# VH-VL binders against Exosome complex component CSL4 homolog (exos-1), part 9

Target 1, 208 residues: Exosome complex component CSL4 homolog (exos-1), of Caenorhabditis elegans (q9xxd2)
Amino acid sequence: MLAETLVAPGDKVLDAIGEYRMGKGLYEANRRIFASVAGFVNVYGFRDKSDNLVQVIEVRRSEDQLDNELLPFHGAIVTAKVMAVGLRFAKCDIISIGDKVYKKRFSALLPKKKLRPLEPELSEPFKNFVRPNDYILAKVCEDAEIKDKFVLSIAEDELGVVLCRGRFGEPMQKVDWNTVVSTRTGKTEPRKMAKVPQKCTLPTQSVA
Short names: E, the ipSAE of ESMFold2; O, the ipSAE of OpenDDE; V2, 0.75 times the mean of E and O plus 0.25 times the DockQ between their complexes.

## First folded at step 1 (VH-VL)

Design z6 (framework fv_daclizumab)
Fold by ESMFold2-Fast, scan of step 1:
Structure z6 (fold): chain C 208 residues (1-208), chain A 124 residues (1-124), chain B 106 residues (1-106)
Amino acid sequence: as target 1 above (208 residues)
Amino acid sequence: QVQLVQSGAEVKKPGSSVKVSCKASGYTFTSYYMHWVRQAPGQGLEWIGYINPSSGSTEYNQKFKDKATITADESTNTAYMELSSLRSEDTAVYYCARHYSYGLEDSPYYFDYWGQGTLVTVSS
Amino acid sequence: DIQMTQSPSTLSASVGDRVTITCSASQSVSYMHWYQQKPGKAPKLLIYDASSLESGVPARFSGSGSGTEFTLTISSLQPDDFATYYCQQYDSYPLTFGQGTKVEVK
């Protein structure tokens, strides 16, 4: 299911177990993740004691939503949804900051020059990094703000796509830093995937 | 309801300038970039440039950088394109066309509405 | 600049025919749109993002393709479809159009 999609107990959230730490409101059955409470799906990142960026997936109840008390700030790690991609910028909506989910979304832009530490190739299209409806983990930039719009970056290895869907709405599974695979068709698509620290483990990670 | 209405045909001498207007109605003017495209008689379409009406920022096809100046007036919801140092090869129908904006730059959205075109004829 | 080449430049067809127009880009393009233009009129959007039909466009029009090769198909040509068709890339500046394909009565 997409973040912001309301779920009820028993609804399937993920078809395959990824590199996420399971948060509240979820349970695992038959290698699938289901909602244990009514609410909406959220994915967020936070820095642990060793400065590792940990990704968590959870289901949150609507009453837990933040009402503009903690605004996005420069250097913050946020979860955003890609709304549209242009030639030099993608339009995004900021969904959450850390484990705090906003009641209303903040408009943001993701410049093509902030997709990689080095300047992107001239012929490389946006779709090889992010696509509309992808959820990304991004850093709020300290420079270049437009009124009511934040500027985001996914250039660091720990940033990038955390959730995305295939053409049939099926969840995509991370293969490596630049590749996802459809859980339905087995076909691969390019994406800049957020790198998860090696110590970020799920309860079921013992599967070889 | 959405309309882009352009100024009337112009006949100009070589070396002169012309300013074509495109008046928008039926939508929020600052939410869409306005582009200019020309079509010489019997020829195809050629992109000139655009303006973001909310910021005034412009982008030009390098071929037209020293020829065209694009401006916009939010108070009248009108975009303008001025062509300088006119030559016979500038004889063409000039179209304005809009596309949806998300702020700093063009979206991959299409030109969903076009003006009716303005014929500029350059002759002695 | 990205060069867009359409094939054929002119196509003679009869009502009911299946018409296919090809657009080749000089380099890979993610965003491709198709427009229809009738004599004396402004272009009208038919298809955006390679395969999405614009609202109000008949279902007989379809688009496909990716990378450098894109096609516009009219499954059963109607009298209203005799026009010139243009492809347009929206991947990089300057924005470029194909030279046009004129679909005329056989």
Scores: ipSAE 0.012, ipTM 0.491, lowest interface PAE 8.8, mean pLDDT 81

Design z7 (framework fv_daclizumab)
Fold by ESMFold2-Fast, scan of step 1:
Structure z7 (fold): chain C 208 residues (1-208), chain A 124 residues (1-124), chain B 106 residues (1-106)
Amino acid sequence: as target 1 above (208 residues)
Amino acid sequence: QVQLVQSGAEVKKPGSSVKVSCKASGYTFTRYYMHWVRQAPGQGLEWIGYINPSGGSTEYNQKFKDKATITADESTNTAYMELSSLRSEDTAVYYCARVPTYYYGSGRLYFDYWGQGTLVTVSS
Amino acid sequence: DIQMTQSPSTLSASVGDRVTITCSASSSVSYMHWYQQKPGKAPKLLIYDASSLESGVPARFSGSGSGTEFTLTISSLQPDDFATYYCQQYNSYPLTFGQGTKVEVK
């Protein structure tokens, strides 16, 4: 299921527990994750004490959206939607920061040079990393050459695509760090997938 | 050196409101949830709710949904809890407490540091 | 809501005694923590995730248990250990605490 996808109570969000920490608006039944409230699916990340990225999935009600008092800042982990892919940059809209969903979308650029760590000359096309309509976890960074724009990076292992759709609007399932498979057709597509923590029993969930 | 320093004791009349503060230092404020817990005189601990300072999302104990409002100000690294429509039953020591955001597999959702507490007394 | 019930509510002990406090949850929990509170002070974390000792806590404190039954043990009670102890679950909201066990001088 995609970020900002509207769900109703009882709708299935994930086919199995374990990859994401469960946030609010969800419940688990038979090792599957369902919406407990009407709202939209959101995935966000934050860095723990050891600087590991923790990924959380939740359902937010639209009336729970917060005012734009916390702007994206250097080092922040945000959820963004890829809007268009260019030759040197992908254009993105920042959707949320941590568990805060913005009422206004912030425009951002994802430079080709920030798709992989320590990759000075990236020859692979953008489509092997992200595609239009993909939802990504990204780090807000500074770029001396890019002024007056938010700049994103997915170069770290825990950053990258978290949700994407296939040709028929079906969810895609992660196979490994660079591959997703269509839940409808069984065909694979390349993506730079965000690494998730080892699968675990979910510790807490909102019952609101 | 992690510290949570709360505002001083308050004496309030029934029907009024009170806002308690909790100033954090020694860590990155936006990477830790801030919870509020109260303790009535001679009684046990009761959880009120929390805020994620990164973005301001909140979760409340249903008992306190219409009474408590938790907010955070990242510019001052301070969390706040406001209680409205105070009754004598709200007389308690109110604590803020931090939850470390350890990676998903750890189950490390516990109160590792607490504020010193703020006594709120509600009397006519 | 998950109800946490501690036993005993009050415990009289002498320095050097082995003290055991029990915590029962109304449904199965895996994220269970223990806190110590002295009069006029904030609670202090002792044990997290049933059996993990918090940094700086003396080795005489230990936790065990799973499912619905958990125990906190003090192997050789010291003068500083006379306090009230609380168990707490972090499996579901609202977060809940036991009613407390007061360990007092015999």
Scores: ipSAE 0.000, ipTM 0.431, lowest interface PAE 17.2, mean pLDDT 80

Design z8 (framework fv_daclizumab)
Fold by ESMFold2-Fast, scan of step 1:
Structure z8 (fold): chain C 208 residues (1-208), chain A 120 residues (1-120), chain B 106 residues (1-106)
Amino acid sequence: as target 1 above (208 residues)
Amino acid sequence: QVQLVQSGAEVKKPGSSVKVSCKASGYTFTSYDMHWVRQAPGQGLEWIGYINPSGGSTEYNQKFKDKATITADESTNTAYMELSSLRSEDTAVYYCARDWGSYEYTFDYWGQGTLVTVSS
Amino acid sequence: DIQMTQSPSTLSASVGDRVTITCSASSSVSYMHWYQQKPGKAPKLLIYDASSLESGVPARFSGSGSGTEFTLTISSLQPDDFATYYCQQYYSYPYTFGQGTKVEVK
């Protein structure tokens, strides 16, 4: 199940919750995650009090969407859908900001130089990081070379692909930071996966 | 094979409106922005605006904000541009053009153009 | 708005000539593209990002430049190249085109 995919009560969303925090509209049965309401699957992130990026998966009803009252802003963590990948840019639609899903989508660019930290000229192709129809957690940023457009970055460890689909529409499962596996074929594909925030050296966790 | 096929020529009276269509085929319609460009007779090219068909987000040249409304119908793979309150100055060929996706700032495929003539 | 000024507005040339068209932006731009348009036809992309040749475009076409000054060159003009050429900046909204350079037979 992917974001903007219509689900009905009882539809399977994930084979396991994994690193996600369960939001509303979901329930667990037989160690699998199912929709408890009709709507679409959404993934979003927020920074907790310890500055860890918490990833939440939920099912949203379309009538609960935000009507573009809050525009994406510099530094915001957004969920975006990858629409097309090119040589230097991927084109994305911004879907949500935090737990608020936009009624209309905002066009954004994901530059190749913002796929990984400290690499001004990345030689690997885009398909090793993101592919069309992937859903990503990304940070809104500014780029001096790109004007009058939203610019996204997935360079930080906690950013990257959160949901993706195989060639048959099947869900993909995360194996590690750079690998997903088809739930249908067992074949692996490269992706830059959004990382689970590592536990701090301190044992105490604060939540916003 | 990528194709953008536009609706036929229109002759309209001043004060009326016109809706031009651009039907896309040969690619995933929602993966590319659709832009609109005008060319008045014997003149150069002017950018009007674009739509992202996936969510309906739009950007307009301020010069055309009150004149043009761009929409898209994902079920028919068709983009539309409606021009309101037509005047003789709106007489032009209107083109749709696809954004390549490799470079968001390029128009790699163009429709054949639709001539809109405004005369009384 | 960024103004694009092309020079010359009209250029008379013979087959085999080297043709150079210039485009000046009123402020620095990072992205510049070139299009060819023949009478009654839609524009065709020739060069994107100042110097990258579009697939299927003959190698006699080349682009160069950065900042505010850009050039389109046809190394050896062919009969099929008599057309109007437009530069376009893709740096900021609104996207703007040069006024066009008509390359016509001498």
Scores: ipSAE 0.006, ipTM 0.448, lowest interface PAE 11.8, mean pLDDT 80

## First folded at step 2 (VH-VL; framework fv_dalutrafusp)

Design e1 (from d12 with heavy chain S103W; at its last look DockQ between E and O 0.07; V2 from the best seeds 0.00; counts 0 for: pae E 5.3 > 2, placed apart)
Fold by ESMFold2, look of step 2:
Structure e1 (fold): chain C 208 residues (1-208), chain A 120 residues (1-120), chain B 107 residues (1-107)
Amino acid sequence: as target 1 above (208 residues)
Amino acid sequence: EVQLVQSGAEVKKPGESLKISCKASGYSFTSYWIGWVRQMPGKGLEWMGIIYPGDSDTNYAGKFKDQVTISADKSISTAYLQWSSLKASDTAMYYCARFYDDWYGYFDLWGQGTLVTVSS
Amino acid sequence: DIQMTQSPSSLSASVGDRVTITCRASQSISSYLNWYQQKPGKAPKLLIYAASSLQSGVPSRFSGSGSGTDFTFTISSLQPEDIATYYCQQSYSTPYTFGQGTKVEIK
């Protein structure tokens, strides 16, 4: 009844390690095995190159997440890197969701029709909105026809490019919401820049 | 060797069908667009359309839409240009070319051309 | 569709001359402009992309400039092997149209 046992730091897990390999969240004292963190006891196995079964015992922290526990989901706001821009899709890697930076990158597509709101026939080329190596703030969408990759949108004003570099890796400087300029060459390039909401606070003075 | 090799010259009559080929070698066929360019005798170059062999996505110039079919068979790294019913006005040289679409788009690798002659 | 107009349609020049060809787009195409060379009986060859970027293996006597609607292609010192027809092409929006061509001959 060892597996799935909830333990606290200092709790004894085993009287001896035996044939187990000691994993994370454990320590040995006086030939006994104790939990070093709060969590659940877990045991797993694999076969090594010599076809021997190796069993590992660990304590899986209650607050720990699997590498992919919080997958990008419909409606999530993510930060993605544009890897390539083609004729009908930009190829992107999702890097983070909110302030949570993923340990893995998730492949995503940014369709041309998701570049601006409600424009069924986009008159401008894809290159005017995003470029390779741009970092974008985007919304994860569902698409019935694209089920093996995540789909992104930057159609909302608050979504779009948040950091961009030129062909030579140089910083680009915003000129307006649709234009950046190279700090190296002085040439301009179009982009769809993400708009940051403005806030204002109006002070009020009171007398007694 | 990185190359595009096109099928040989064709002599046809009006109303006949035709499928000409463009075989890629030496690079990842599914990773680049392949375009078709027409050159009528004594005339300039005309962009006909383009295909992404990885998923068969196509884009045609309006005058060629529904006049020809652009296709690809990724198992043999070959793109095709096809007519269901040729016209005498289809007499031309036809080039296939690889389209490089990183920062700026351009044709960086060209086939040798296929001469199609349509005469009664 | 974006119309590309080249000028002149043909020219003759002596070896060593500076040759200039212009290309005008019917709307702004930023710097999405390519130049190709086609020798008689041969496939076209890319010389310049992005208005001014020289393709690898292309001699430095070839150059390009311009942005927006007006573009210029220059051969700084014409050589006998430069006999060809030169085409501009926009890659801003599909269909990626070509200019009508400029035939360059040596006399």
Scores: ipSAE 0.016, ipTM 0.502, lowest interface PAE 5.3, mean pLDDT 80
Fold by OpenDDE, look of step 2:
Structure e1 (fold): chain C 208 residues (1-208), chain A 120 residues (1-120), chain B 107 residues (1-107)
Amino acid sequence: as target 1 above (208 residues)
Amino acid sequence: EVQLVQSGAEVKKPGESLKISCKASGYSFTSYWIGWVRQMPGKGLEWMGIIYPGDSDTNYAGKFKDQVTISADKSISTAYLQWSSLKASDTAMYYCARFYDDWYGYFDLWGQGTLVTVSS
Amino acid sequence: DIQMTQSPSSLSASVGDRVTITCRASQSISSYLNWYQQKPGKAPKLLIYAASSLQSGVPSRFSGSGSGTDFTFTISSLQPEDIATYYCQQSYSTPYTFGQGTKVEIK
């Protein structure tokens, strides 16, 4: 069922538009329909001027403020899992907003330019900051160039990696704010570690 | 029409320099990555490197780092691959391709290829 | 670097046959895998992206599946125009490596 499904920017809503008319909050790419905004999938019908039944699919914000709080919002602190590291962006899944863990995952991008207060040198590899399967504490932010995904930043000192594992899946230990060490091999690796002693909601069992 | 058009075939000698081009049209040149892929005769595809024309951010495969230079001129929507000193082993077909760096990333548009032959 | 291994290196099948090609990554790449078709003397063409998403304009007889390390490319009914070499390519991390290719011929 599509109706009342919570979606985030970039989430696939339909494999094809089918019999639906595309309403607000959606865009088409490669014949597939994606959410351009965070909200709920809504399907409604009406009869057109020719008395044909038309079904419209859209994404809209909930009128219920409580429902809106379930969505990532600008300025929110979230815990996210790094899924992959690209050329300009790390692909992340938001798993919690604040201390609340949600079943629904929200796709987000972590731009290279949002890793530090100053933009990293082009020659500095993305992997020096975060790696796949890392859990990060990040802030949801806006980016004028990115409109179809949530955008994350870990530029603040209090933000960054909070949990990471080595290549063998072993726990990594923090050496300092920029370095972790494998508990198995003793080898050090660079990471931007969050400087926050506060409680973080980390689904450690989900680390695969 | 959205397309990548590459420069013509080259016949060179070892030690010579070469710069081949890939001209883009029909889309925003500065909004997509351009990758270069080598295909030696009768062999598979090899990812060489990639450039973002918007800011000239460039990444190389280790094998090709310092062996070639990838550049772009956004004023004429053209990407380049160049050698300072060609070797016989550089004989290959070279493809440029547009890389769409979305959530997954893929090469959705390819040039026709430039054949480079290096022989004494 | 992530190594991509395709199997088989070559195959011959009849028109109408189901053709299956496999690609294995040296490490997990989630769904960051693309499939390309290269016909003789032509540039590669994108067929499948994100492991299983069909590129626009590509016939529905082509499909992809898999995640993690093991992926499958399928032609449900081989056509004469499908004679080509097929390549998998990972877009999980740079360098974006290709498989060695699978040459598909018709008997």
Scores: ipSAE 0.219, ipTM 0.723, lowest interface PAE 2.8, mean pLDDT 88
ESMFold2 (binder alone), look of step 2: mean pLDDT 94; pTM 0.959

Design e2 (from d12 with heavy chain S103L; at its last look DockQ between E and O 0.16; V2 from the best seeds 0.00; counts 0 for: pae E 4.0 > 2, placed apart)
Fold by OpenDDE, look of step 2:
Structure e2 (fold): chain C 208 residues (1-208), chain A 120 residues (1-120), chain B 107 residues (1-107)
Amino acid sequence: as target 1 above (208 residues)
Amino acid sequence: EVQLVQSGAEVKKPGESLKISCKASGYSFTSYWIGWVRQMPGKGLEWMGIIYPGDSDTNYAGKFKDQVTISADKSISTAYLQWSSLKASDTAMYYCARFYDDLYGYFDLWGQGTLVTVSS
Amino acid sequence: DIQMTQSPSSLSASVGDRVTITCRASQSISSYLNWYQQKPGKAPKLLIYAASSLQSGVPSRFSGSGSGTDFTFTISSLQPEDIATYYCQQSYSTPYTFGQGTKVEIK
């Protein structure tokens, strides 16, 4: 029942390759099979030169353009939720592309080096830019060092935090492009705020 | 074979310096974090700190900040934990572990541990 | 710092019994929780990562569940070789703190 399952890079597809031959869009790690691309799991069979039935498992894009529009792609602007802040990466869930909300959330990494343009200040902590539960406008980008995962960037001025809440769950208000203020306490916090274009639609989701 | 091999047991006196090592093999040393974990006799695991050998980025737990130094030599795929001046309270088993910082993060490979005994 | 609290500190059960250990975080850590097994005189071993993902090579009798602040580690059928101390560890934010451990013994 793997057929037509939507997967993202890094998603486990199989615990083991089993009777399948590994097709495109997959990679093996620790004897487990993972998706290397966003798409749908597809299984197809053919007979080999010896007339043996071979089953191939792959990840492919849909023939339906509408389905493909729901898949993140390089260069796409997405809305993501910051789930956690690691050592080198913020862990994010992609929620939407443009005004289209995904049924499935796609996991992604936001590298520290993708927080600012050109020369990021490595001495600054992640918390000065994004924090857990923040919603960000980000660009899906390529990173040669990060394979088989979605990578996000907020380095551009138009990208960054679009929605954040304080430690008490209160709404934070933008003071400037680098600062927000608590509506409850009046205390300011640093954030890289997005210069949101007028045409951007943000999903209305509750901060869990 | 993918493994972490730590230096042998140490018996030291208070005030002495010590540097223990953790040598990695079988994988790209510069692509994974190396963490150090302390376990005092009969006690639980304590996260001390972590280093990324690729750029020597280092993080310490507050308790261990300025108490120890974590370093790495990528040329020989070795991480280090060192004390400038040992205390009796430093008596413990010390483990190095590989930390994979991806979507979640976990210690999937551990050294065998180095027992450090500090007594007068 | 995030505090991790395990329960119980120790337990004794019979071979074949279901064993359950709980871990509570002082704040929400989503699914950023790992479980380790440490046998006497040995280094810890990763069993579960991301709260519920079984590490490769680990027997299926081991499992994890939970999200947010409350997590559960389960051995569906305790085996003699499972005598060990088990630790939860959060990887949500540094410092990556451990629980105090749960010692599991066989009756």
Scores: ipSAE 0.283, ipTM 0.740, lowest interface PAE 2.6, mean pLDDT 89
Fold by ESMFold2, look of step 2:
Structure e2 (fold): chain C 208 residues (1-208), chain A 120 residues (1-120), chain B 107 residues (1-107)
Amino acid sequence: as target 1 above (208 residues)
Amino acid sequence: EVQLVQSGAEVKKPGESLKISCKASGYSFTSYWIGWVRQMPGKGLEWMGIIYPGDSDTNYAGKFKDQVTISADKSISTAYLQWSSLKASDTAMYYCARFYDDLYGYFDLWGQGTLVTVSS
Amino acid sequence: DIQMTQSPSSLSASVGDRVTITCRASQSISSYLNWYQQKPGKAPKLLIYAASSLQSGVPSRFSGSGSGTDFTFTISSLQPEDIATYYCQQSYSTPYTFGQGTKVEIK
């Protein structure tokens, strides 16, 4: 009844809102939560400015519509691909928000000052944190000087690299929170690794 | 009045050390990157590396990493390019340039160049 | 490293001609592309940044366009003082590499 349940207007979604924040497509009557539109129940989450997990429940017309209509917002946790590393910024593409993959990629910048929380003047090279083609878990934040691109941070310990490859395209494996090792050469490379739960279930894939 | 003034031409022999300078005036030296660009005789421009004088953060192109040293002395608003042991192949014109680094980066102010000739 | 390839390597044109130079990147660089002019015996001078933005004090006959991997620099009406070598440069990923240059001469 929770995730991916198809509902019609007037269908009961929850007996009480509980710990969820009420999103679009819902209304409350007599302490119960009902759908106000036809669609699918969706739950998504992010960490707010106080680092609390906020989960929102909503009803949307389709997963595709929500993905296209929901721009990355301040405080959102996104997955991004590092496309290039410059002097003060890495150039990234935002791929997904939560577990929902965008149809379009959004350009974003990862400032060097957003690599660690306590270094106003970071003395380590960018390559010790992220490299081109890395996938990172990052938080969307604001920057007064940047208007037409999103700004990311991996300063929090839970944020950082989640997938990376070596110079031969081979998988790299985590050794610790600051180090990965090539599955081909055995050589190590520094990275800022995200502190993420070890097990995830992925959608079934077909490879022809 | 905003300018970069480089040290004069140098004639050296292989194996000698050299440190050339780039003095900034008319702007906040510690608030802009200073880069070095090589131009070999009759050839194009090559990005060598860059320094942020405010914190001495440096970035080198791979072919120049460990071949030269880029440094800055913020007390006299001067950036340096330094060789510990020159080679004949180091014969070139060397430019310093201020890198305007915001959302988009570019060299907006250039020194006059320092010709370095290395021959036996 | 991102390789920048300019075409042509040299060209000769008459005063008043439209001159076009192309620059190709070995991978997408979005709009992080600059154009510089270098006259003989002189330091380079920035003309265009961010692919199409004209630097202050640069005549409007100079323009740039493109995004991704293919970029174009245009002089709408060549003047005698435009004799120079023109370089593109990417500022997308360090090292911020230059093209090999295009020498422009008057017939």
Scores: ipSAE 0.257, ipTM 0.652, lowest interface PAE 4.0, mean pLDDT 84
ESMFold2 (binder alone), look of step 2: mean pLDDT 95; pTM 0.961

## First folded at step 4 (VH-VL)

Design k1 (from d12 with heavy chain D102S S103Y, light chain S30D; framework fv_dalutrafusp)
Fold by ESMFold2-Fast, scan of step 4:
Formats: sequence, C-alpha cells, structure tokens
Structure k1 (fold): chain C 208 residues (1-208), chain A 120 residues (1-120), chain B 107 residues (1-107)
Amino acid sequence: as target 1 above (208 residues)
Amino acid sequence: EVQLVQSGAEVKKPGESLKISCKASGYSFTSYWIGWVRQMPGKGLEWMGIIYPGDSDTNYAGKFKDQVTISADKSISTAYLQWSSLKASDTAMYYCARFYDSYYGYFDLWGQGTLVTVSS
Amino acid sequence: DIQMTQSPSSLSASVGDRVTITCRASQSIDSYLNWYQQKPGKAPKLLIYAASSLQSGVPSRFSGSGSGTDFTFTISSLQPEDIATYYCQQSYSTPYTFGQGTKVEIK
C-alpha cells in the first residue's frame, strides 16, 4: 500500500500495526504507529523463507530510493498503482519491489486473465477487481503475447488491492476479500482485496 | 477478403425499435473486439461501446449505457446494435469497427456504415 | 472521462505544404493515441497507432509524435487525396474518446 503521503516525525501512520511488519522510519507508541523521519509512506511485500507473504509498512526519504534501478523480474512481488483501465488490460505503474522503492515508475500491464486463478479470460468488468488510482500488491509474471512490457498478476489469494479511495477521497475499509466500504457514506464497492489490515489511518498533522 | 459488411440504411419514426448488423468475414471473429461508433450529421466520431464476441463481454460509454444494446452471434460472425425506442436525436451514421487490443488498442478495420434516419 | 481536444478545427493548405494537427488529452495517456483519416462519404481509416507507429500500407508522408498529454500529427507534403477530416483517439482508458476532428481542405 503506497499512500505517497508526505509525513513528518510524529505523524500517525496507522491506528494499529495489524498484520503488517513494521519497517524503517516508524515507531510504535501506545500501540499506534508513527513516523520517525520525514518522508513518504510506503508498503511493500516479500515472501519469507517459508514462502509466506509478508507485508511491510515504512517511511522512505528520497535518499532511500534506488540510484541504480533493479528491474522488476519474474516472480517478484511489487506494489503498483492502477493508472487506467482498458478492455483486457489495466495500465499500472510499478512503484516498489520487495524492500526497495524505485526512484522512477515502471509501466506494467495487468491482464484481465490475471485477476483471479481461473483462466480463461474473464467476462467480469475490471471495476469488480481494481479501479483507477487503486494501489495493488501484485506478482510480476510472463505473458507470451507481451514482450515489451512488465506483466502483473493479482490472481493469488494474498494479492490484490491494498489501498483505495472513494469519490470524495475518503479511505475505503476492507469488509472481506471482495468488498470495501466508504468510511464517509457507508456504501460498498467491489474490489479484490489483498490480505492486509482492514484499517490504515492516513497521517495527520498531530500526534494521537 | 478481411471485411466488415453492415446492413442497409434505415428510415424510422420516433418510438420504433431497430436492430442493425455488422457481418465479419476473413478473420477469426471471436479473436477481436467489435466496436460501434456514431457520427451525427456534420459532427465528429463518438465511441458508443464494444463487444468481445468470444464471451459477449461488453463495455459501453456512459452516454449510451441503457440507450442501446450491443450483441454478437458467433455462429454467423455478426455483431448487432439495437434500440428499443428510437429518438430523432439518434439520426446518424453508425460504424462498426474491429478493435485490436493487444495493449496499444486501435480500430484497424471499419464497416462501410449504416445511415439511420429518425424523423416524424 | 478523458477529453480529447484537437486544433485547429479546420485548415486550408496547398499541395506540397506541410500540415500539422495537434491533439491534447485532459490527462496523461502515455502513448495510447491513434490517428484516423475520414474522407468525405467514407468510413474512417487508421493511419497512426501508439502515437507514432505507422499502420501498414499508409504512406510515409504521415507521421505522429508526442506522449503524455500533447500529440502532433503531420503530413509532410500534402497531396490532393489527403482531403479529409482527421481524428485523434485515446485508447488508454475506457470509454475510448475521439477528438472533435480537423478538416483539411486544399485551396
């Protein structure tokens, strides 16, 4: 989950760590998570030695980004932002890989056939899975038809949307694996949700 | 030999229903999207919607959602655009076009157009 | 929805002239832009896709450039058969939208 929100030391990032592993630039006080440095909130995932998906939340300064870009590679778990939805491909920007944040964004495609484990190609609309401006946790994969672009998949149960917003910019709260609810209106929307904490409180100007 | 052939011109009155066709030949009908584009007299092109004949997946422009129905019949390689109740404002040339969406999507083959005139 | 704005709306030029048409997207569309030619009484024809790729069979005097929000279509040496209306179209996000068109006349 990448909020790309600028934070200052003392800003609250999360009401509780939940299932996230706490990365750098953060500290815990009274079970709440705060920024310890100035920078941007970032979320990334990796698979541990036992092949369990671990999601890490951190604050990155600009100097913490990669100077020489390590290209996304097959099998890597990345955080990406959904930029636009087409007919059979969503256009995404890869933001980070494992514990490393890119200084630039890499263009990638999320095919409809990689939205859930069942192939063949889906007849369900993209909006039931992901929408523009959603942040997703995805796996870099290969596709025989696509040679010039990175290809992403969210088909595995652990992958999917980690952060999305409603029409007023409000945070959406996870209800279950395929549903989010507006924190402002109470209206539900479909999404394929990654397995992450349901609430992520955006940074505020004061320590809570 | 690769072509889209559309049905002939139609003259209708407001409130009448209409279904126009677009017959594909010379390629795998189920491997490409078929889109519908409207052009009102003297005006530009408007994308109405699109269908993937392989599974009948559809995508509509908001303006045309619930005004028209796009469908396809794989057995005869034919796509359709249908109105339940025509309005005078539906007077236009309607084009069907094959859309290739590998990742840089584009309309590479167009039908000759069907002129629909709706007047009292 | 992404709005596509073309300029100019119309132009008149002489045979052999260089003709330039511009297209602006209301938000970044990377290189997901196509150019179509529509001759009077005929269906549109694809000329350029992916902002700068020339469709097979299209004369080399036609070219496209640009990325993001600003795109240009050029006819290097206008021919009589180029009398037509030219449309840009974004294929970045549904609904796929066309520009208003640019009428090119010879006079």
Scores: ipSAE 0.457, ipTM 0.738, lowest interface PAE 2.1, mean pLDDT 84

